VH-VL binders against Putative glutamine--fructose-6-phosphate aminotransferase [isomerizing]. Designs and how they scored, part 46

Target 1, 262 residues: Putative glutamine--fructose-6-phosphate aminotransferase [isomerizing], of Saccharomyces cerevisiae (a2p2r3)
Amino acid sequence: MCGIFGYCNFLIEKTRGEIIDTLIEGLQALEYKEYDSSGISIQGDELESLNIYKQTGKISSLKEEIDLYNLNKNLPFISHCGIAHTRRATHGGLRRANCHPHNSDPSNEFVVVHNGVITNFANLKALLMAKGYVFKSDTDTECIPKLYKHIYDTSIELGYNLDFHVLTNLVLKELEGSYGLLCTSSHFPDEVVAARKGSPLVIGVKGKTDMDVNFVEVEYLDQEEDYLKLNTQTKSSGNVLAAAPVKYNTCLRKSPPFVHNT
Short names: E, the ipSAE of ESMFold2; O, the ipSAE of OpenDDE; V2, 0.75 times the mean of E and O plus 0.25 times the DockQ between their complexes.

## First folded at step 19 (VH-VL; framework fv_becotatug)

Design W6 (from W1 with heavy chain S101Y; at its last look DockQ between E and O 0.67; V2 from the best seeds 0.66)
Fold by ESMFold2, look of step 19:
Structure W6 (fold): chain C 262 residues (1-262), chain A 122 residues (1-122), chain B 107 residues (1-107)
Amino acid sequence: as target 1 above (262 residues)
Amino acid sequence: QVQLQESGPGLVKPSETLSLTCTVSGFSLSSYWVHWVRQAPGKGLEWLGVIYTSGSTRYNTPFTSRLTISVDTSKNQFSLKLSSVTAADTAVYYCAREWIYTGESDYYFDYWGQGTLVTVSS
Amino acid sequence: EIVLTQSPDFQSVTPKEKVTITCRASQSIGNSLHWYQQKPDQSPKLLIKYASYSFSGIPSRFSGSGSGTDFTLTINSLEAEDAATYYCHQSDSWPLTFGQGTKLEIK
């Protein structure tokens, strides 16, 4: 139904235009024939800022939407993490508000793309609305970035300084159902977290040499859920890391992915 | 200090072209899109169109053949031209802005100009 | 095209009373509805965005509620300065449209 895609470059200069093109190409590589919405999130002009561009219709409509902003496509990024989403034409309202990515707040402190079904979303939404969060969409996904922000803000008020993967684990413990998701945050620049439960996720790694001699350790938590931290702030030499799009009915069972984000 | 100010001739003869300028200051043109909205005397508000930072435009359907919106970024000026006017085009014309900082434009207008009345009369 | 229908078209009101203005959309627009105040001979001023978010500097007596098709602007304890025409505006679908307006007058 939905496809998610992430693209990270680490210590390998890419322009904003190249990053956008790569994210769009990632969405186009999905095997679905019809799409009724798409979106991306990338770093903005200011450091640690996140921008969201999304539109109903085909991917060409997303390209037209992005073009309206007249972005400086030559702006270089030595390291960058971007996320993207597309939805196959099935059901639901065709509103821009329902397109992914979804944010926690107007400042995009947390941004999420997701496939799957959050079965307890009604309870989560009610809780978050009671705490003052305002929902723009009809999607279950919107509760995820808002939950991220709620737990993050609470942890800060209690005097904690959580790593992104620790925060993510706390968020995942509150979710019921199935999901594949990517999350970025202005609080954790150059990082992306990938998580899955009941949905396939494939991670590709590309290095500059004939053989990738850079090894980056991936730490799996003791949790029963599989999730990964993609971090462009490692000490490794420059590698381009790209996650393959989630394929309908495709699953790499029993083999946890390895990440060479350098 | 954010400011939008419309200006124009005030009186236009039927069948001629109405030309207006919106001069802006106090904000970055790269972070906002500018819209035009009009209000006939004693009537409600009618959205006319928008110009994007790319220079492309979108017009309300009845105006597609008569309306041209443009910008001169070196002068901080937006222009509206409406051709072949009739008495029905008599209105106060406003320019208004929307924020696009995070890419999620939702097309609400945080600041409006003071408006300029254009009367179409022979 | 989405039609926004406001009620009432006109209301004469007494200071310090609660005033309720409604806006009904011809189809669901989520929370993509905004409220503007227009005083005589002035330009519109944004009051409420996204149905219920007060814009910066707006007095707390103004509040908005609703989602989907039915929306309400509420003015608690009306002040004389609140005499104006109020417009709802939807940003969910092209073209952007406004309600026909609700004019409030004192007395």
Scores: ipSAE 0.556, ipTM 0.780, lowest interface PAE 1.8, mean pLDDT 81
Fold by OpenDDE, look of step 19:
Structure W6 (fold): chain C 262 residues (1-262), chain A 122 residues (1-122), chain B 107 residues (1-107)
Amino acid sequence: as target 1 above (262 residues)
Amino acid sequence: QVQLQESGPGLVKPSETLSLTCTVSGFSLSSYWVHWVRQAPGKGLEWLGVIYTSGSTRYNTPFTSRLTISVDTSKNQFSLKLSSVTAADTAVYYCAREWIYTGESDYYFDYWGQGTLVTVSS
Amino acid sequence: EIVLTQSPDFQSVTPKEKVTITCRASQSIGNSLHWYQQKPDQSPKLLIKYASYSFSGIPSRFSGSGSGTDFTLTINSLEAEDAATYYCHQSDSWPLTFGQGTKLEIK
């Protein structure tokens, strides 16, 4: 069984260390089951950068891995979104490459943690490989962030500046299977998107006052919205993914202050 | 341009300590890990160890007791020290840069130094 | 440790021929296999990363394939400059290890 955890602070200052601790603690809370790998993604030192730290073994191994990078743990963030994952090896072997999070590219433009199975990952992988994407893992998850980037880049080329939720919806339309996923992106700082289809996802919100969760924007795919139809015409750059409508249960936009996702 | 260059004495006596320096340029030390690999004459490649951006190290098991890798960030230099050398330690020694991404490592070597031959002889 | 065994150890070939070098891992390493070229008196040069991805600047005649335990480096239409020793390298598990090398000579 895999677990995903996201933590966002919004307009409340947290240090990198606090953020890391929170993410790790979140993973530990999921420890009722034995897991054999874990990972996190947090903002890097540069503006609009994302880092990934992951390792096989226990949570202590992840901590050790993070320490190898000598991060400034006192770096403050007024707003930040981090995501975390714990995994028991199912799809793909027990190796570091198969640990989450997975990225779109060397710059980590899109970073994803995922619980579930993408049943059409082979086709997606083949398509993305043909587009020049380099896969490093045996997981079905790795196609997701790469798909994000592909759709994002295509949208930009077409002159569209999509927001994160629209982009996510386009991605989700291409995914088949069951999933709970979190995605962060350097293109969308201080945002995290959460999506589920068949997998549970819990959202927690902490504020200064008792808050109702009604302020969390939840979208249901059952509403046919006119999304960007990417031209499937084979321009010289290859086949644009023809979106087959896939139903998903929930898509969340930008989180209000202090959201914990498990 | 990415450059790594090994330097050190070409001759070391048995039981002494082999000391080498790898001088790097063309990239930030904070963003890359550096490995040491050696090659005995006419033989294959042997991984010795790695130094991380934290300054922490990991050594190949056979060398754990004899090998020390360090970094001087002010000089853009990595150092290798191998103690109690024998004839078996005669080799070309390479420093190599690990191909890594932002916050992630791949553990393959995209750039190598030219290597420096160290002969252990009386 | 993961042992990588290359085959053959040595090969002499004529220019323009196709050359195939194999690397077998003692256990599954997914696609965490890399290929290097080492010419005489030179340092190794990265050719292929993750079994099948050519490194920047590498001629198209070089290609890699394989997954799990069996990997292949292929040189289509061998050039004289391709005379070198080729090494496979795994990055799946510690310690990092290399194959014993395949020396390629051109007739």
Scores: ipSAE 0.758, ipTM 0.880, lowest interface PAE 0.6, mean pLDDT 88
ESMFold2 (binder alone), look of step 19: mean pLDDT 90; pTM 0.925

Design W7 (from W1 with light chain S32N; at its last look DockQ between E and O 0.69; V2 from the best seeds 0.56)
Fold by OpenDDE, look of step 19:
Structure W7 (fold): chain C 262 residues (1-262), chain A 122 residues (1-122), chain B 107 residues (1-107)
Amino acid sequence: as target 1 above (262 residues)
Amino acid sequence: QVQLQESGPGLVKPSETLSLTCTVSGFSLSSYWVHWVRQAPGKGLEWLGVIYTSGSTRYNTPFTSRLTISVDTSKNQFSLKLSSVTAADTAVYYCAREWISTGESDYYFDYWGQGTLVTVSS
Amino acid sequence: EIVLTQSPDFQSVTPKEKVTITCRASQSIGNNLHWYQQKPDQSPKLLIKYASYSFSGIPSRFSGSGSGTDFTLTINSLEAEDAATYYCHQSDSWPLTFGQGTKLEIK
C-alpha cells in the first residue's frame, strides 16, 4: 500500500519549514499500518530548482534525512508546490533508491510520486536507457519522470514550448496500467500536475474566504483536446514516442492549456 | 580544479589519537558530502564514515566508539580523529567526495584525495 | 553488511586481450554498484557508476554490466596503462563496502 500527498500554497506565504511539516503531516495522516519508506520533493534554494529527500524506515527517518542537508527552514515562499510519498515495499525491494519521489535526471527537472503499476515500464525503461537515461531504482515509477523529460526535450527541439498539462497528457498516453501520480517540474514552477487512472485521488482547496478554485482546472475523460503530435525524429535509435490525443479520467492543472498554431 | 588533500603526522604511537585533515578546493561544500576511506598496506578499501552538510556524521560500526569526523567550513577542511590506535590502524587514509544531486545522494565517490600514510608504531 | 566478492583476485594478461572481472554481492543491490581503478601509489579513480554507466573521461574500452547480485567489469582491449587493482563498491546499504580487489598485471 502506498500514499501520495501534495501541498500547494498559492499567493500565501509559507516557510520551507512549514511546507515540510505540512507534507510530513500529510504523510502521517495517510499512514495505514506500517509503511517502510517515505519521501518528499520541495523547491530548492535556487530559482526553478527541486530537491528530493527520501528514506527507508519510519517518518522519523525521513525527518532525520532532511536534517542532514541543513536546509534554511525559514526561507519564505509566496507560492510553492511540494509532493510526498509513503510506501510499503512491494514492487522493488526495501531500498532508498526505490523510495519516491523519482526524478528525471540529477537536476530533478521532473519529479514524480506514484501509486499504482505501470505495466509497460520494461519497454519504457529500455527505450529511455537507450537514450542515455540512468536508472537507479527497481521501480516501475522511475520511467515516468524520465519520460517527461524526454518528451519535454523533444518538444523543445521541435520548437514547441508546451505547458505542463499538455506534457502530462503526452506522458500519460505512453503509460499503461493504473496510477495515481503527482508531478512537479523545475520547468513549471508553482505548478503541480495530478493524474489518476484507476487509483483514487482527492483534491482539497482552502481559502481565507469563499473557496476560489478558478486557478485549478480538472479534465475528465469525456473532454476532448487536441494535442501536439510529435514527429518521429531519427536521432536516437528510431523509437520516438508519438503523441496523439488521449482521454484520461482525471487531470488537474493550474495553467491554461497551451495553444499552438500548426 | 577539484582537489582533496589529506594531511597528517605520518607516525602515531599506539593508544594515541590519529588526527588527519582533508583540505578541499575547486568545489562547493554545499553540493558534496565528504567520506573517509582507508587502505591498509597491500589490502583493500575500508569505508570509515561520512560527514554531511549539517555536520552530522555516520560512522562504520567498528569505528563508532573511536572515530570523530568534523568540518570547518571556513577553512574548507575536514578532520578525522581516530582514538586508541593500534598497529591495525596503519593505513593510507583517503578523503573522498560524494555529489549531492539536489537533495539526493548516490554514495559513490567521484574524486579522491591522494591519500596520506599513517603508521602506528612505538 | 553487504559483502562484495570479486573474481579473480589476480590476473596476468597480455595487451589487447579482453579482461573480465566479476563482483558478487551477498544480497541484491539492484544497480547500486560502482567500479574503481587504483594504480600503484595512486588513489582510486571512478570508472563505472550504477553497474553500467561510464564516468566522465573514462575510455570506451571499459564497460560494466549486471544487476542484482552479479556484476562484471570488462576491458575490451587491454592497454599497458590499465595495470591496476580494480574494486567494486556498493552504495545500496550502510555501511558502504568494497570488494577485496582484483589486481591486473600486464605481461
Scores: ipSAE 0.424, ipTM 0.760, lowest interface PAE 1.5, mean pLDDT 87
Fold by ESMFold2, look of step 19:
Structure W7 (fold): chain C 262 residues (1-262), chain A 122 residues (1-122), chain B 107 residues (1-107)
Amino acid sequence: as target 1 above (262 residues)
Amino acid sequence: QVQLQESGPGLVKPSETLSLTCTVSGFSLSSYWVHWVRQAPGKGLEWLGVIYTSGSTRYNTPFTSRLTISVDTSKNQFSLKLSSVTAADTAVYYCAREWISTGESDYYFDYWGQGTLVTVSS
Amino acid sequence: EIVLTQSPDFQSVTPKEKVTITCRASQSIGNNLHWYQQKPDQSPKLLIKYASYSFSGIPSRFSGSGSGTDFTLTINSLEAEDAATYYCHQSDSWPLTFGQGTKLEIK
């Protein structure tokens, strides 16, 4: 069993250290004694840069890996989208290269965490290798960020300027099988795309009123909108301020978006 | 311009401590990890260890009891000390760098110093 | 520890010929195999990373292939400056290890 987790702060300053801690805490809520790997992706020091940190073993091994880099944990972000993953080795060997996240290229232009099985990955891998992409892992997931970059670069060469959700729909059309994924990109800072084929998407929203919810139903939109419609539910019988919808970028077309945290 | 330059004594007596420095310039120490590799005359390459940006180290198993790698960031210098040397430690010693700016360290070396020969002889 | 065995140990070749060097790992290392060139009295230089990805500035006559345990470095049209010793290097498991080297000489 694998879990994916995303964390976004919007117009609420968080330091890199706070962001890392939140992502790690999200993974720890999903950690079982049987986890074999974990990883995160966060923005780097440079504008429009993304970093990946991942390691086999327990979450403590991931913390040790991050510490080797001696990051400036006090660096502030007014807005930031981070992604994280834990998995058992159900596809591909137990190697650091097989841990999520996976990237499109050495510059991390596109970064993906994914649960599921991409049934046509062998064909996609062969196509992408023929176009010069270098694969480092045995996982089917690695084809996803590389396909993002291939389609993105092609669109730029043809004179297009695609929105992230449009690009994502083009990528999803080429994928066969099942997936729950999160994607971030240096080309689309402060955006995250969630996509799924299967179970419902679960998104938590915390506004200025500091409201907590158990789960949120998501209405899928046929139109590519920069917001989500929410249906909230609470365990408390006391008065609670209703959370107002907030704007997030998501892929809401023929394939519903998915955020999988288990 | 990227430069890594090893320096140290050319001759060390058996059972003594071999001590080398690697002076670096032309790149950010925060974007690279530094490794040490050696090559016995006429032989192949042997990885010795790495020092991370955090200052922590990892050593090849045969050397864990004898090897110390350190850094002095004020001088842009990395140090290697190998204790209790024998003739088998005669080699050209290299420092080499690994790119780490985006995380995903993969432990291959894009730039090497010119090397310095250390001979262990009485 | 992963042992990398190169073949041949030595090869004398004429210019313009195709040269093939192999590297065999004692266990599967995926594609975590890199190639270095070391010319006489020089430091090693990275040629190929991840079995098949050319490093920046490397002439197109150099190519790599393979995965798992068997890897090949190919020089399609040998030039005189390619006289060197070639090493494979695995980064899949600690400790990092190198092959014993393949020395190419030009006739």
Scores: ipSAE 0.607, ipTM 0.809, lowest interface PAE 1.4, mean pLDDT 81
ESMFold2 (binder alone), look of step 19: mean pLDDT 90; pTM 0.928

## First folded at step 21 (VH-VL; framework fv_becotatug)

Design X1 (from V4 with heavy chain V34M; at its last look DockQ between E and O 0.75; V2 from the best seeds 0.57)
Fold by OpenDDE, look of step 21:
Structure X1 (fold): chain C 262 residues (1-262), chain A 122 residues (1-122), chain B 107 residues (1-107)
Amino acid sequence: as target 1 above (262 residues)
Amino acid sequence: QVQLQESGPGLVKPSETLSLTCTVSGFSLSSYWMHWVRQAPGKGLEWLGVIYTSGSTRYNTPFTSRLTISVDTSKNQFSLKLSSVTAADTAVYYCAREWISTGQSDYYFDYWGQGTLVTVSS
Amino acid sequence: EIVLTQSPDFQSVTPKEKVTITCRASQSIGNSLHWYQQKPDQSPKLLIKYASYSFSGIPSRFSGSGSGTDFTLTINSLEAEDAATYYCHQSDSWPLTFGQGTKLEIK
């Protein structure tokens, strides 16, 4: 059993410390039983940087791990997206490498937390490895951020500048199984995508006042037309992974300025 | 330019304490994990310990009772003290910087000092 | 601790030849393996990080591969300047450990 938690502040200043505390508290709230690992991803010191902190053991171990870095906890963020995960090891051993979040590469271009099972993981892994990706963990989740990067890079090479939502849809088309996932990226600062297929996902929105209109855009992967064109071009080039058609549930996009606080 | 330089006595008597200092430039010690690694003559590399940006330390098991690593950020220096030395402690001692962690403690060393030979002899 | 075993211990090769050095871990370490080059009377230099990522400034003739327990450093078209001892290093688990080294001599 795993839990994922995301926290975003938009146009509301929060310190790094507050963000970390919120993410950790979120994980604690999800804790029904003792988890054996936990992790968070937050923005680094630069806008286009993401940090990952993860550790085996209790949430207290994660706190200790974070403290080792002596981060400036007073650093303010007017907008920020962070994601968090806690798990009981089901896939792979009790290794730090198996903890979420998982990244696309050492630069953390894409960072993912995931609940669920990617059933075509072996196939995806093989394909991604053939493309030069090296896997660090024994988890099925690790293919997701790497797939993000692969599709992103391929799209750029083909002259497409996809938004995070479209990119996510392309990734999801390649995934089989069940999932609740959150993804952040250095390519898309102050954005988080949330997607689900067969796993529950709850989104909370908070405004400045009770009278504020708070809404989140929810899209369904029914609009195949534009994606098909991209996929056909990429498939023909052999650069995009081909997966069987999958029924998709929901993809959520959260980007400024539409949300003040969540 | 990133630079690391080890300094200290080249000769230490048995049972005494070996003291070394690594002086860094081109970066801030407060942002990096710093390591000590040694190499006995004609032998391989042996990891000794690490000091975190928090000031906390971790030592390799054989050295837990004898090794102390400390940092002085005001001087851009971190130090090694190895007590009760024997001939087996004769080695080139390296300070090394761990790659700036984006939260992933991967513990590879992107920059090394030139090393300093310490001979333990009566 | 994780034991890293390199092969071979020593190799003498002719310039322009392809060289392969292997490193085997006593347990799976994913891609948490790094390669260093140490020339005589010099400090180690990082070549490859995370099994397959070349470090900045490293010539393209150096490449790394592998995952889990078996890793390989490859030098395509060996140059005279490549004479050195090469070490694999794991960062998967404490304590950090190194392979015993592979000494490469150029004929």
Scores: ipSAE 0.412, ipTM 0.765, lowest interface PAE 1.6, mean pLDDT 86
Fold by ESMFold2, look of step 21:
Structure X1 (fold): chain C 262 residues (1-262), chain A 122 residues (1-122), chain B 107 residues (1-107)
Amino acid sequence: as target 1 above (262 residues)
Amino acid sequence: QVQLQESGPGLVKPSETLSLTCTVSGFSLSSYWMHWVRQAPGKGLEWLGVIYTSGSTRYNTPFTSRLTISVDTSKNQFSLKLSSVTAADTAVYYCAREWISTGQSDYYFDYWGQGTLVTVSS
Amino acid sequence: EIVLTQSPDFQSVTPKEKVTITCRASQSIGNSLHWYQQKPDQSPKLLIKYASYSFSGIPSRFSGSGSGTDFTLTINSLEAEDAATYYCHQSDSWPLTFGQGTKLEIK
């Protein structure tokens, strides 16, 4: 079993340490069994920067990796979106390079965690290599963040300024196979995009009070499934829109819908 | 202005411990991990070990019993101690830095010190 | 432990020529291969990171390519100051290792 997990705080201050702990606890809750690798991505010290921490082995190995950096765990974030992954190997060997998250480039402009199989990854990899991308891993997932960057850079050259969800739809149109994925980007700080094809997606929302149920409007990027309409309702007046954590425990193959535009 | 400067004794007797210091300036220690690499005269490069910003270390396998790498952040100094030296430890010793700002340890060295020659001779 | 084998060990070259240095890894290392230049009696200096990404301030005549097990450093118009020993370095697996070096000499 493989798992992806996302955690977002919106206009509710959390420290880096709290964010890391929540992401790691989310991975531990996915299943209590042996995993071959784990990783997380969070915002770095600089505005619009993303950091990746990943390691082979159990989650304790990930904690050891993070500890090497001596991070300022008290650094506060009023809004933040983090992503995490844990897995058993499905492709390639047990190399740190094969762990999720995967990035688009050394600057981490786009960072992805993914469950599933991208059946056209060989064609995508060949295209991206011809464009100058160099692959570090043996996994199909690495194509996704690199494709994000390619399409993003192309859109900028053509004079567009795409929203993250629009960019994501363009990326998904080029993917074949199955996926559950989360993507963050230095170009879209405080945002996370979740997408699924033929796999369940669970979104949890927590508000400030135990007496109210908080619902958040979300947009699903899997073009085959209806979205859940979530609205925020609180006893006290508040205009808070919070992105929900994403949890994914099952990866099923289903042919994706693709729409190509000129 | 980035500077890395190794210093220590030029001559060490066999069976003793060599001690080297790398003094650094011009960059934030919180953004870099420090490595030691050596080069025997006329030979190639050999990685010895790394000290992380946490203070923990990792050593190349042949040196795990003899090597200690440490840091004194108040002095901007990194230290190497290699015990029980022999003539085979005669080399130029370099400190080198690795940028870690993206969280992905890259393990390439963007700047190296000038190097200091240590000769092990009776 | 990953062994990096460079070729050639030594090359005497005329200025303005194109020079190609190869590095072969004993197993796949993706793009985790870096190139250093070491001039006589100097410390190594980073040229190329991640097989093909030039480090800041490196002249455009230096370029790198390759992925997996086979890597190349190219100097497209050799200058006199390029006389040095060149090392490849892998960062995919512990311990970190270097190639044996390629010494370039100007005639």
Scores: ipSAE 0.605, ipTM 0.795, lowest interface PAE 1.4, mean pLDDT 81
ESMFold2 (binder alone), look of step 21: mean pLDDT 90; pTM 0.922

